# Designs tried in a protein design chat: miniprotein binders against q5gan3. Part 7

Target 1, 136 residues: q5gan3
Amino acid sequence: MDIKMQIGSRNFYTLSIDYPRVNYPKGFRGYCNGLMSYMRGKMQNSDCPKIHYVIHAPWKAIQKFCKYSDSFCENYNEYCTLTQDSLPITVCSLSHQQPPTSCYYNSTLTNQKLYLLCSRKYEADPIGIAGLYSGI

## First folded at step 5 (miniprotein)

Design a17
Fold by ESMFold2-Fast, scan of step 5:
Structure a17 (fold): chain B 136 residues (1-136), chain A 100 residues (1-100)
Amino acid sequence: as target 1 above (136 residues)
Amino acid sequence: SPEFLKLWGELAFEYGRLEDAVRLFTEAISEKPDDARLYSDRAEVLMEMGEFERALQDAETAVRLQPEWPKAHLRLAEALEALGRHEEAEKARQRAEELS
């Protein structure tokens, strides 16, 4: 690609940024069940992650939030920033599982500010989502 | 999102939903027509559908867009072989091996 990305940023871009949001085919059990099964297959992973977030905004809009990434989120051992704007987000939350075979997810659309993980201090690339802003 | 259209196209293909896979890859190509990966993926689905001429065109496009990509030359070889064009298929396989 013309823009070189770190592995973390590439994975974040391909698996957590969907803009405009895809219109998936009828007959699948929902947006998150499809996405999470794809991720499990590609990662050859038997675990069911409890939560996954997908942002529905242009990559350029998301990248700019890490331009001034000056806070350190010790729980994640990464730099982080709170987005200035609320963003349209799909929240994939684990409903139930039958390990090792099946994971079942709820898909929830919301509009929230979030804590974005950044690859370094200042002029950084987005690499993940730490969580959603609780609204205080 | 071309990336999510590609992701859902791959899922549809895995689940045997060949027409859905072609539509998803076609939509992804309309958003990102210079991405050789999308033509390679659609060629694979078209091969499973027995649409060998269409698969050949997509494989040729993937080679044109990314001539150093071994997988694109393998797609080309598979489509040529399916059409009975054995000598051209062998040349494409040799090119893929040289690049890998």
Scores: ipSAE 0.592, ipTM 0.800, lowest interface PAE 1.3, mean pLDDT 87

Design a18
Fold by ESMFold2-Fast, scan of step 5:
Structure a18 (fold): chain B 136 residues (1-136), chain A 100 residues (1-100)
Amino acid sequence: as target 1 above (136 residues)
Amino acid sequence: SPEFLKLWGELAFYWGRLEDAVRLFTEAISEKPDDARLYSDRAEVLMEMGEFERALQDAETAVRLQPEWPKAHLRLAEALEALGRHEEAEKARQRAEELS
């Protein structure tokens, strides 16, 4: 595993996996506004991402999906897999921005399959989320 | 998760919600008691609260868990200084400089 992949897996674990979901203090305008403001503070001068996903499942359960990562997601330049199970997910969606740059997010809980990005073909580590499965 | 508890603890501290920050770091420590970062972060909040002896205990734990981490020794020095233990504080400060 190269350094970029190791960093990707670690960042994914720290910023996109929250299980059990944290009982955050009230008054922070919701889960996503707190999380996204933290991420902006750490990255300094980062743009307002339109969407961010957080999975509420044990890391070990998520890791097993990349065991069979045999598809390639060309738009992400990474291997990927569709989780066969629906997972509890918080979707952070950008609601509005205010100049120069302030980001306001909606927090939506859902239970969906997702496209997981994996560090390599087979026996890989999860490094991100490409998107949610859009089905019925 | 301990990572999200840590994240929200840092955020709560930044917004001056000191008791919330202590709760969040305490819950994170209960989930991951070997993570020196959590004791370092809680020590910072306890210092702001004037809880110097509790801050010292956390700083000592951070140094024990990660003895080569300069920040842990700096936390130790700050707590010792606040308690009037100036010679021990200077030794800890020197150790932090030596490690950086």
Scores: ipSAE 0.542, ipTM 0.783, lowest interface PAE 1.6, mean pLDDT 86

Design a19
Fold by ESMFold2-Fast, scan of step 5:
Structure a19 (fold): chain B 136 residues (1-136), chain A 100 residues (1-100)
Amino acid sequence: as target 1 above (136 residues)
Amino acid sequence: SPEFLKLWGELAFYFGRLEDAVRLFTEAISEKPDDARLYSDRAEVLMEMGEFERALQDAETAVRLQPEWPKAHLRLAEALEALGRHEEAEKARQRAEELS
């Protein structure tokens, strides 16, 4: 890695940050179907995760949100912060599955604030997404 | 992003879409020309395509960028062997073993 970071930040960077968003090859059935197939193969897990998020912003911009990560998200046992600005996000949501081998995903582009998980209190690295903020 | 270009390149290779894989790795290299992993991955695809001279160039680049990476030396050995350069291939394999 060009960047020395903890395993959690490295995995998050590799699988959840895509900027600028790639143009996947013709013939693949959507952005999320490709990505989720890759992740499922890598983990050798036949389970179909219900949701996965990808942020389309530079890593340095995302890291800045964890500079003041002084809130603690007890349900994740991690420090966390709500992004103050909306970010471009792809939401991969499970549409249906055809056992035993196939998972089918919808790819939805949105612009929302999100709850970012951070590796420590203050001056931390992003390690995951707890969820999206609803304005309701 | 170079990481997602690499991811899609690996996925394309897995599905036997060799030209797509080369194109994606080439685009990733244009964004991160100092990332030895990308040259190693493209060399693997080029080997599968029978493009041994091109695979050798990429393997040599991976070794130059990360001379202590055993996998890069194995890529080099594979390309040299495919080109009939058996003695050089054996030296590259020995170097990979030393680094492990």
Scores: ipSAE 0.491, ipTM 0.770, lowest interface PAE 1.8, mean pLDDT 86

Design a2
Fold by ESMFold2-Fast, scan of step 5:
Structure a2 (fold): chain B 136 residues (1-136), chain A 100 residues (1-100)
Amino acid sequence: as target 1 above (136 residues)
Amino acid sequence: DPEFLKLWGELAFYYGRLEDAVRLFTEAISEKPDDARLYSDRAEVLMEMGEFERALQDAETAVRLQPEWPKAHLRLAEALEALGRHEEAEKARQRAEELS
């Protein structure tokens, strides 16, 4: 069980935390096109996810938010917390796709509070992003 | 599970998270110590880190586990070359080409 939680946090760290923000590899048109193309290839998944989030903050700062993971997000079947601070986030949003294999993404850098998924109630590890805070 | 860890290690390496990549491949190896691919992947990360002796050990392990795999011999050649062992590196490159 502990191993599953640790692995979930490592996945989240690898795919959704990028600090300081790195440059995308040459040959990709934009940060998200590089990231999403790599993710789809490595996951052997031909689907084009409509949205993906990347946080540009140190891992230890992100971990602190799950210390008080006091809400349960029913639709994710996970505990969650709203970050107290706005964080720099890249939003990868699907622009268009050409079947069967090509996905094209827009990269939007923003600064917002977000709903963070946590591995358990209190003293938990971050395992995902449920969404961005849109007000009320 | 080991495929999952291998995938995340590759992603970490792609994004320049070298310490994370080593950690993920190391955990994958603990689950599947006989999978030559994991040693090959970790050797590549160690090469980028300048950890040439550790990369050589992993490349040697990959060759031992899959002696007919051209990529393992190329990993061996790269590590040997980085250590200044040019003749051994050339022999490993020749072996990789013979297996291709």
Scores: ipSAE 0.000, ipTM 0.105, lowest interface PAE 15.2, mean pLDDT 76

Design a20
Fold by ESMFold2-Fast, scan of step 5:
Structure a20 (fold): chain B 136 residues (1-136), chain A 100 residues (1-100)
Amino acid sequence: as target 1 above (136 residues)
Amino acid sequence: SPEFLKLWGELAFYLGRLEDAVRLFTEAISEKPDDARLYSDRAEVLMEMGEFERALQDAETAVRLQPEWPKAHLRLAEALEALGRHEEAEKARQRAEELS
């Protein structure tokens, strides 16, 4: 049936959900540099993504937000919802790069609401993060 | 999270940090002991370290947890072969082919 949505949710779960937050090994150059290096290697991508988000909350709590995914985020071509609560989030933001060999990221830990991308309208699974709430 | 411990373990392995990889997979297993993937990944690292008996134990556990996963049977075959158990290794390889 809907294996595409199943794959999208699984990838989001494995690459963007880290709860409880893992202490990365000593000797690695920070949380985001390690994570983004892993993602580049696995995707065989020479480009440095400008931003990546990791949520530090239980998967079941995150899934609940997509139960009422009745808004559509046009620029992502996906349904979306704003989280009711502020969540602990690591923001990986590109600092500088030397393609194809290296990308350098800042790791920022913050607590704020975010826009989740959902696999469909209502009764959906989370598949990504559209952005962070502006803070108004 | 077990997923991020697994991710860090994979990264450590690819960077040649074998002891760190084993530690990370061991932590992931403690959090999710029924995940065959974690035993399969740790078995691969243990093979590179020459820890063949430990690799066999993990491969056996992966097969027990997911008996229809071809990769688990290949891990089993590799560990058995390294230990000189050629006939059992060949049977494990044949089982993996049947399942794939």
Scores: ipSAE 0.465, ipTM 0.747, lowest interface PAE 2.0, mean pLDDT 85

Design a21
Fold by ESMFold2-Fast, scan of step 5:
Structure a21 (fold): chain B 136 residues (1-136), chain A 100 residues (1-100)
Amino acid sequence: as target 1 above (136 residues)
Amino acid sequence: SPEFLKLWGELAFYYGELEDAVRLFTEAISEKPDDARLYSDRAEVLMEMGEFERALQDAETAVRLQPEWPKAHLRLAEALEALGRHEEAEKARQRAEELS
């Protein structure tokens, strides 16, 4: 990781990028149950997020998509771009919870284009994921 | 697995759980002691904790394990600078630039 990285891109790197994709330890049923269990354990209220995305690509491959974006995603108040290449992504989707503080996730590995949030209009760093491309 | 322990250590650091992060990286190191990345990550957490001598030891280990990795030399420079070893820190920064 670049130690001079903007805080937003550093946070995105930590929460949403895992390359190469790691194996999860014994005791978890799938990648997302291991990841989300840890993340939820650090949240004050232990709510179950309904969805979380993880990209399995090197930072440099992701960073290139924010070099020349002038689209703006108003609901995030950030610049954004559609990746022109499909990327390997794990989608962590909430399956069920029982009791309310126990969360069970489906781990779906897919290869899709996505909407990246970029730190500025040009020569920017990725700072988040707005969503997956649905195929228009 | 050491890779998943590393991922959890990074998440612990993100959430400001510094002692948890050190524990997780330490556990990962015990399973994979030759992985320079683990020492680099633990050094970063130790720096945030003000544990500069321990951070230096980890940075030195990361450089020893991966001498051509620019990030390891930057970790070394940060720890040396925090300890007031300015000339050594500058040499480490120069080495990182040469390798970039």
Scores: ipSAE 0.072, ipTM 0.496, lowest interface PAE 5.2, mean pLDDT 82

Design a22
Fold by ESMFold2-Fast, scan of step 5:
Structure a22 (fold): chain B 136 residues (1-136), chain A 100 residues (1-100)
Amino acid sequence: as target 1 above (136 residues)
Amino acid sequence: SPEFLKLWGELAFYYGYLEDAVRLFTEAISEKPDDARLYSDRAEVLMEMGEFERALQDAETAVRLQPEWPKAHLRLAEALEALGRHEEAEKARQRAEELS
């Protein structure tokens, strides 16, 4: 509805939050193939990102995790926090590519705790996903 | 989410999956019925499908929701022109120009 967000948070909401998960056209032959083609077009970029995450949970549930974003994730130059709960997510992973025009992705559904990137320290908004908890 | 429904509707339209695009924008409208952008996007798909009366209804709704949005008035003009309503189309084009 009416969402008061800064630009980074709005982009995250638009491209990484899909709840309930959309019933996409089957002509795309995969959720991630369609989504990643849209992102490349929007970014005007021919590169194929190796990975992208989409969370299938309501925005209000995700926002609360950035209330206590007191850790700093130096690799991303952003504040971050680990979600307390596992969330349903789609992992879009690059399978193969034919430069400059085609990227092909696998779509994997999973439930994972994840590291959220937050707009600032404490009382912040989510702006991205740093990675999944089960990693090192 | 209405944002993802809109995103997929745009993708479906771009690739020529016109009936899927209408469905996706219709679902997005059910989630956010006051979002003029969704009616504008669905009107564009309906124009491509030759569904001019339905496109007109959506263009009229977009204008009602955002009367000062030039694009909504251009959608209105396109639908009116397709229906042979040339004088009303010209007035809508003039209004879009005044707002830009």
Scores: ipSAE 0.507, ipTM 0.743, lowest interface PAE 1.7, mean pLDDT 86

Design a23
Fold by ESMFold2-Fast, scan of step 5:
Parts: structure tokens; C-alpha cells; sequence
Structure a23 (fold): chain B 136 residues (1-136), chain A 100 residues (1-100)
């Protein structure tokens, strides 16, 4: 795809949007274990992030949420918006770590509204996920 | 998602899952058929598998799509060498060096 993206939204698109959800190879210990090992290798990062989200929806549908990004999320220092609809999401949650440096993740599929981080106020691009909306 | 297909193709190759890597790169190519990098990546997997004629075809496609990309010419040289086409392989290596 010939998508002209700002650097901030390109990384989000590449690592957090998977639609339709990939048919990953048999023998890998789950979707998240493969994805998180790739991310750590690509970023030269030995840290085990506690949580990572992947959205399974078309990029154009996700972009529409940031067109009216008029809220500011102080704790992220970014503009944000709550999605109007629930979206299919994989939640990668850290299960355990094993020496010397191994991270093991649970892969949970859910369908929830989420808080999107947007690059600016109005007419913005999605740049991350602040969290999931649980209704509580 | 062609990006996730490419990501999982790279992971499969790294862990020696060669047939899975070819499948994933093939699916990524079907979604982005003009991306020279995907043909280069699949050619590398095919070389590891000993599928030299198929690797050559992918390397030729990568060169056609991005004729000034040195890595594509190196993929071409590797496949030609494996097939015993030494003179053509040397010309491809020289082209890659000129472009570097």
C-alpha cells in the first residue's frame, strides 16, 4: 500500500493494526509470543512490556476516529478519543519471564471500545492506544 | 494485513520455518505485488530451501521493480551462482557494487 503517513502513525499502523488477522504458523506458542518477540528484536529492546494491543479493523475505519479528536489525555500528553464502536482486539498480556531474557505472553481476543491517541486536535492520525474501555 | 504477513514471514524464517515463511511472504506479495522487498525476502527463504530457480525468479522480479536497489542485484547474483551461472552472477555483483 502507498500510504503517506507521518513517522508517528506509521509505527502504530505497522505494529498495532492487523486486519484481517494473520494466520500465524503452527508451532508458535500463540499470536502474542511471536509478535512480542519480533517487536523486541526489531527495536533492540530486551524489556518485557506488560501489555500490548492489536486492533483487527481496516486502517481507514480507525483513522476516522481521530478526525474529531477534541479531547486531551493529560496522562499521555496527547489528544485522544473514545471509539464510538467496539473493535476486535488482541490483548497481549505478560504472563511470566524466564531467565536469561525470555518473555511469555497470553493472547486474549476481545471486542471493546478503546481510547485512541491522536497526533493533534482535529483532522489527526492515530498514533497509539491509551487503553480499553471496560464500562466501569 | 500485508505488514503482519511480512512480520510473521520474517519470524518464521528466523526460526527455520521455511515453508511457513514462503506462504506468508506469498500472501504478503498478493496484497502488495509491487513491493520489491517482499520478493527479495522470499528469494532468501527459497535459497535456504535449495529452490534456486524460484529464488532466481523472485530476484529478477525485485530487480525489475527496483533496478537501482543494490540488494536486489545481490539476490540475483546469489541465485545465479547457485545455478552455476557464474558469469551472469559476476555481472550482477558488479552492478550491485556500482550502485552502492
Amino acid sequence: as target 1 above (136 residues)
Amino acid sequence: SPEFLELWGELAFYYGRLEDAVRLFTEAISEKPDDARLYSDRAEVLMEMGEFERALQDAETAVRLQPEWPKAHLRLAEALEALGRHEEAEKARQRAEELS
Scores: ipSAE 0.392, ipTM 0.715, lowest interface PAE 2.4, mean pLDDT 86

Design a24
Fold by ESMFold2-Fast, scan of step 5:
Structure a24 (fold): chain B 136 residues (1-136), chain A 100 residues (1-100)
Amino acid sequence: as target 1 above (136 residues)
Amino acid sequence: SPEFLMLWGELAFYYGRLEDAVRLFTEAISEKPDDARLYSDRAEVLMEMGEFERALQDAETAVRLQPEWPKAHLRLAEALEALGRHEEAEKARQRAEELS
C-alpha cells in the first residue's frame, strides 16, 4: 500500500470535504473557529495555519478531477489539476492570534475553480488544495 | 457529511455541549446506521448525561455491529456498571481484555 496516498487522501477527505455542509452548534462563533480548533487538537499542533479550505461537494465528484492529473505543481512537489467547474468552498482565513496561543478565523463561502493536488499522474486520488483559481 | 457530523459531535462533546453532541451523532447515525463508531461515541455522551439505559442500547448496538472491537465492549461494561448490573459488566470487561 502507498502510505502517502493512504494518509494524504484520508486526511483530505476527513478535514476538507463536507457535503452537504453541516449546521454547527450555536456558540462556536463560526464554522472555521470550531473546525480549526478540532484540527489543531487532533494533530497535536499549536500552530495557527493561515488558511484552510473545505469543499462542499460529493467525494466521488472530487475524485473524478484527479483521473486526468497530468500537470505537475513544482512548488508542492505533487501532481495537480484545475477543476473544470466552480465548487462551493468555505475559506478559513486566520484573523488574529492571542496568547496563550489562540487562533481566530473568518469563515467565507465562495464558488470558485480550484487547483487540486493529486497523489500521482493519472487515475489518482485527491490529497489537498493548492489554491483557488483567481483568473487574474 | 457523516464524517463532519461525527467531527462536530466530538467537538460539541469536548466543549460540554452534550445535547448538541447527541443531536449531531443522531444525524450521523441516520446517514450511516451501520457505523459502530457513531453508537460508541453517542453512548459516551449519554453516559456523561446520566442517560444510562440509552447508553446501554447504543453500546449493545456497537457490539452487535462490531463484536471484535474492544472499545465497544468497554462501552457496554460502563453502561452495565452504571445500571448496577455488575456481573454482566465484569463479563464485558473480560471480553474487551481478551480482544485486546
Scores: ipSAE 0.214, ipTM 0.579, lowest interface PAE 3.7, mean pLDDT 84

Design a25
Fold by ESMFold2-Fast, scan of step 5:
Structure a25 (fold): chain B 136 residues (1-136), chain A 100 residues (1-100)
Amino acid sequence: as target 1 above (136 residues)
Amino acid sequence: SPEFLKLWGYLAFYYGRLEDAVRLFTEAISEKPDDARLYSDRAEVLMEMGEFERALQDAETAVRLQPEWPKAHLRLAEALEALGRHEEAEKARQRAEELS
């Protein structure tokens, strides 16, 4: 299942891949506020992560990017690759917080290339996002 | 995305937004009609709403899709009990215990 794991292919799939992007119910304070509250509840964590990314692309397309994961991202102790294509992404960025209980997020839709974390070198599985490509 | 529909369904249920939860689980079921867990989750919401006949239908579907899953039989027992079908509810509870 691996559903409780912070990093791993299954957990990445369930928390960071939303395709097609679903419409969140009215009454939540935005897409990211709902998602981030769910994630914190699952982890029983009072910390407010500064940023979270959701990719709006099919899982099969995301898996293909890790076939050539020949770079190593030291900060994450994982292999990584830059996606060949720009992808639709929701960026959840921390706006303000009242620790430990309250975190408030902005939801921003963008279309960018990203640095994808992969489970190993070549023929790997996606396990996370290291960051977005700035182009500069 | 059935995973995010399910996620929003859980959140809606947790915050007491029962009608939103049913709608989201219904959309998730539309995308994955063979997923017994989705019927079990919608049955739980329907029980909270007092929609016992609809909860029974979902519990029966969950049992049909995964007859060896103890939780599905407990959902069935709960719905049957709410409808006053005590003998059938007890049989479903016994089946769940046998499978555990």
Scores: ipSAE 0.334, ipTM 0.661, lowest interface PAE 2.7, mean pLDDT 84

Design a26
Fold by ESMFold2-Fast, scan of step 5:
Structure a26 (fold): chain B 136 residues (1-136), chain A 100 residues (1-100)
Amino acid sequence: as target 1 above (136 residues)
Amino acid sequence: SPEFLKLWGMLAFYYGRLEDAVRLFTEAISEKPDDARLYSDRAEVLMEMGEFERALQDAETAVRLQPEWPKAHLRLAEALEALGRHEEAEKARQRAEELS
């Protein structure tokens, strides 16, 4: 599925990588409310996704994590890797919704390691985020 | 990131935040000065603001960067029309149709 993986990498870059973080207009109801409304319109989708992640790091730095993606994340059916470094991340989490048209999100800034989805085992492109690392 | 600057520029424009939209597209252009789409988007915002001479400059830049892009020629036609340059505007509209 090379075409699907290429589309996934481009979508991930466009919708989940923001570096340096944009200085969005003041008076908007937050970073995530703007981003998520754009995503819903672009995807012509009435659903409110429960969570979305945005990484605030250069694309080349993120690509390096997928150079050797030797693990496989069964639940995503994709290769994956744990970032060795903590990355600055915005977490967009659904607060409430008024179906089908209104979704309200909280924006949380954090620095965490994450599980990055990669398009293949070697010399891969990042295509998504499986989750944040919660060390035990 | 130019992608998020462009995204927020479009959102700002959609919500009528015209000055913010110009700022965001200007920052995006600083990062990707050869992306004709950014000049086309900023031209649309400038048209809405009544900044017709600035819109014309951006439309001309979009045409220069992507001479076979019909939308760039339509941006050029709109700016020329707003400035009362009706014959040049009609030629730009004809060019956009030829490219479509």
Scores: ipSAE 0.378, ipTM 0.705, lowest interface PAE 2.6, mean pLDDT 85

Design a3
Fold by ESMFold2-Fast, scan of step 5:
Structure a3 (fold): chain B 136 residues (1-136), chain A 100 residues (1-100)
Amino acid sequence: as target 1 above (136 residues)
Amino acid sequence: SPYFLKLWGELAFYYGRLEDAVRLFTEAISEKPDDARLYSDRAEVLMEMGEFERALQDAETAVRLQPEWPKAHLRLAEALEALGRHEEAEKARQRAEELS
């Protein structure tokens, strides 16, 4: 375990930052179906989140956005910042589900400005994504 | 991203995509050559493939990187057993139990 990363920032780094984007095996049902099934298994959770985002940019570039954050996102009880630049992102959006067994996701590659959640408790590191500047 | 490479390696292994799993763990190791978990995971895939000598090399590397990790010694024991090195395998199992 990398003890220099806070738990929230660590989870964001490992599950929402993929740079360069992995060359996933062809013949799987797409990037998001693989990722989301892994996350459900790891979290021992059978619910199907409606949306998940993965950023395809270097961690240092993402950290820099949080250094200048001074807006507060009340819904998340965290500071947040709108990225000045669009970032390459995969959007995982729930297509359909059959509880408890199956969640099916669409994988959309896009470039979007987004709202990053920045932890002011621990050095203002990025800990999540509040949303996209413009919807998919 | 070594974490996404590891994640997809685990998924590939779960779905029986053994060659894809080896590729993904190999790429993850190139990014994090000091992460014993990656060698342990690749050794498991190599065991399923019948690549026992390669599995042994990875298990030995995992033990070298994390000598107090019981799972690494169990990987070592499994590879040694598959190669007919029963006495060394039993010593590795005993070491894993002592560390548990």
Scores: ipSAE 0.537, ipTM 0.764, lowest interface PAE 1.6, mean pLDDT 84

Design a4
Fold by ESMFold2-Fast, scan of step 5:
Structure a4 (fold): chain B 136 residues (1-136), chain A 100 residues (1-100)
Amino acid sequence: as target 1 above (136 residues)
Amino acid sequence: SPWFLKLWGELAFYYGRLEDAVRLFTEAISEKPDDARLYSDRAEVLMEMGEFERALQDAETAVRLQPEWPKAHLRLAEALEALGRHEEAEKARQRAEELS
């Protein structure tokens, strides 16, 4: 199944939740370039993911959204819910890559409602982000 | 978020930003003072900086927090060796091997 953004709740908590947002070292090539290089190293993966999201809110606030999942996201084969509140989010989007494998990312900080993936229909844990709410 | 502080501490260390790495691990420890891994990581940075006494203190803390973790005993051995405490270092290395 195509579940590129599907991860376990433990990985989601450690790699997609950064609250309060870290004060990373001066002179680094940006938030997402550091994070994405770290993730590729830990996963022993040479691929450049096109997108990654980081939420800047406490875990308990995020976990509450999965108390009841009102939808099922077929493309992820998981229950999902739209957050009622806009959340501060960093969007890591692939800008360009150069062979053999060098990945460069843009870091965009925004506040948006998002579709959260939940481990089950009731009293569940957040396990990923399906996407951002486009609105209107 | 102690996870992101640890992540950036590891990245800073990898790129030779030793003072930044110590700062990030110190902030992570303030948020999660019972996580042996943070003391182990900071000890490694302190060893690279030649701060052997401080590295020893962190290694001892990591061993105290997680006595069955072989890596913590290796950190202890490295700091003891750097301080000329060879017999204690060898005992720590032996303990790490027994736990592996």
Scores: ipSAE 0.471, ipTM 0.736, lowest interface PAE 2.0, mean pLDDT 86

Design a5
Fold by ESMFold2-Fast, scan of step 5:
Order: sequence, then C-alpha cells, then structure tokens
Structure a5 (fold): chain B 136 residues (1-136), chain A 100 residues (1-100)
Amino acid sequence: as target 1 above (136 residues)
Amino acid sequence: SPLFLKLWGELAFYYGRLEDAVRLFTEAISEKPDDARLYSDRAEVLMEMGEFERALQDAETAVRLQPEWPKAHLRLAEALEALGRHEEAEKARQRAEELS
C-alpha cells in the first residue's frame, strides 16, 4: 500500500468532499468561515489559505475522473485532469484576515468543471483541486 | 457526508453549541452507525450537558465497536464515574491503560 497516496486521498475526501452538503447550525458566519476555522484548529496552523474548494458529489463520481490523467500540473508536481462534467462546489475565498486569530471567508455555491490533482497517471485517486475551469 | 457532520459537530461543541453538536453527531451516526469515533464525540458532549446515562450508552457503544481503542474506555470510565459507579470506572481506566 502507498501510505502517501492514501493520506493525500483521505485528506482530500475529509476536507474537500461534502455530499450531501451539511445543514450547518444557524449562527455561524457562513459555511466557509466554520469550515476554515475548523481546518486551522485541526492543522494547528495560523495561516489563512487564499482559497479552498469543497465538492458536493459522491466520491465515486469524483474518483472516475482520475482513471486517466493526460496532463501534469508542474506547479503542483502532480498529475491532473479536467473534469468532463461541471460539479456542484462551494468556493471558500479569503476576503480579509487579522493574523493570527481570524480569517474571514466568502462562501460561493457554483457549478464548475474542475482541474483535479490525481495520485498517478492511470487508475488513480483524486488528491486535490488545482483550480476551476475558465470557459473558453 | 458523515465526515462533514462530524466536523461541524466538533466545531459546534468547541463553541459551546451543545444541542447543535448532539444533532450533528446524531445525524452522522445515522449515516455511519459503525463509526466508534462518532459515539465517543457525542458522549463527550452529553457529559458536558450532564446527560450521564446517555453518555454511558454512547461510551458502551464505542467500546463495543472498537474494543482496543483506549479513548473509548476512557469515555466509559468518565460516564461511570459521573453516575457514581466508581469501581466500574476504575476498571475501565485500567483497561485503557493496558491498551495504551
């Protein structure tokens, strides 16, 4: 077993796949502020990531896109593929920050084709999201 | 998404939203009833709420699902202690220590 591949895929599944989308409690300042606060606490990290994506689709539907990765994303040093279908996602975008205590995020629901990071070229697992497809 | 339900349950508990935390863990358990972690997490919230009998039931379930998990036995000990069952609580603490 490849422990690195399992850890990468597990982290992606845990923090970036939410299906069906959770009915979070009222009083929190939006989906992303809650999620990103949790991630900072769990990682014991004071950094405010600029962007984070959550996919609202079954794991099996996402996993199939990494069966064949025809591209290599040099900036991530990982194989990557563009999803053939648009997927429902939440985009968490950093609006402002007050380090070290607070990061403030906008939550945007959208349907987008994604660039997925895959653990290897063939028969692989998704390990992250490189970005969103811009229509052209 | 039992993982996101668990995540939001932990977050709700951290912010003192005890009833929200119980609801979220209960929904997560409904989706994944074999995950000992969910019962352990709900037991912790129930302890904070003073719901000791309910905490005991969850701790017992966590031990049943993961008998070698030291934390499950510690949850069991906490609930037994709160109910005045001191000798059983000490046995559960000893078991957790043996597994550590």
Scores: ipSAE 0.447, ipTM 0.731, lowest interface PAE 2.1, mean pLDDT 87

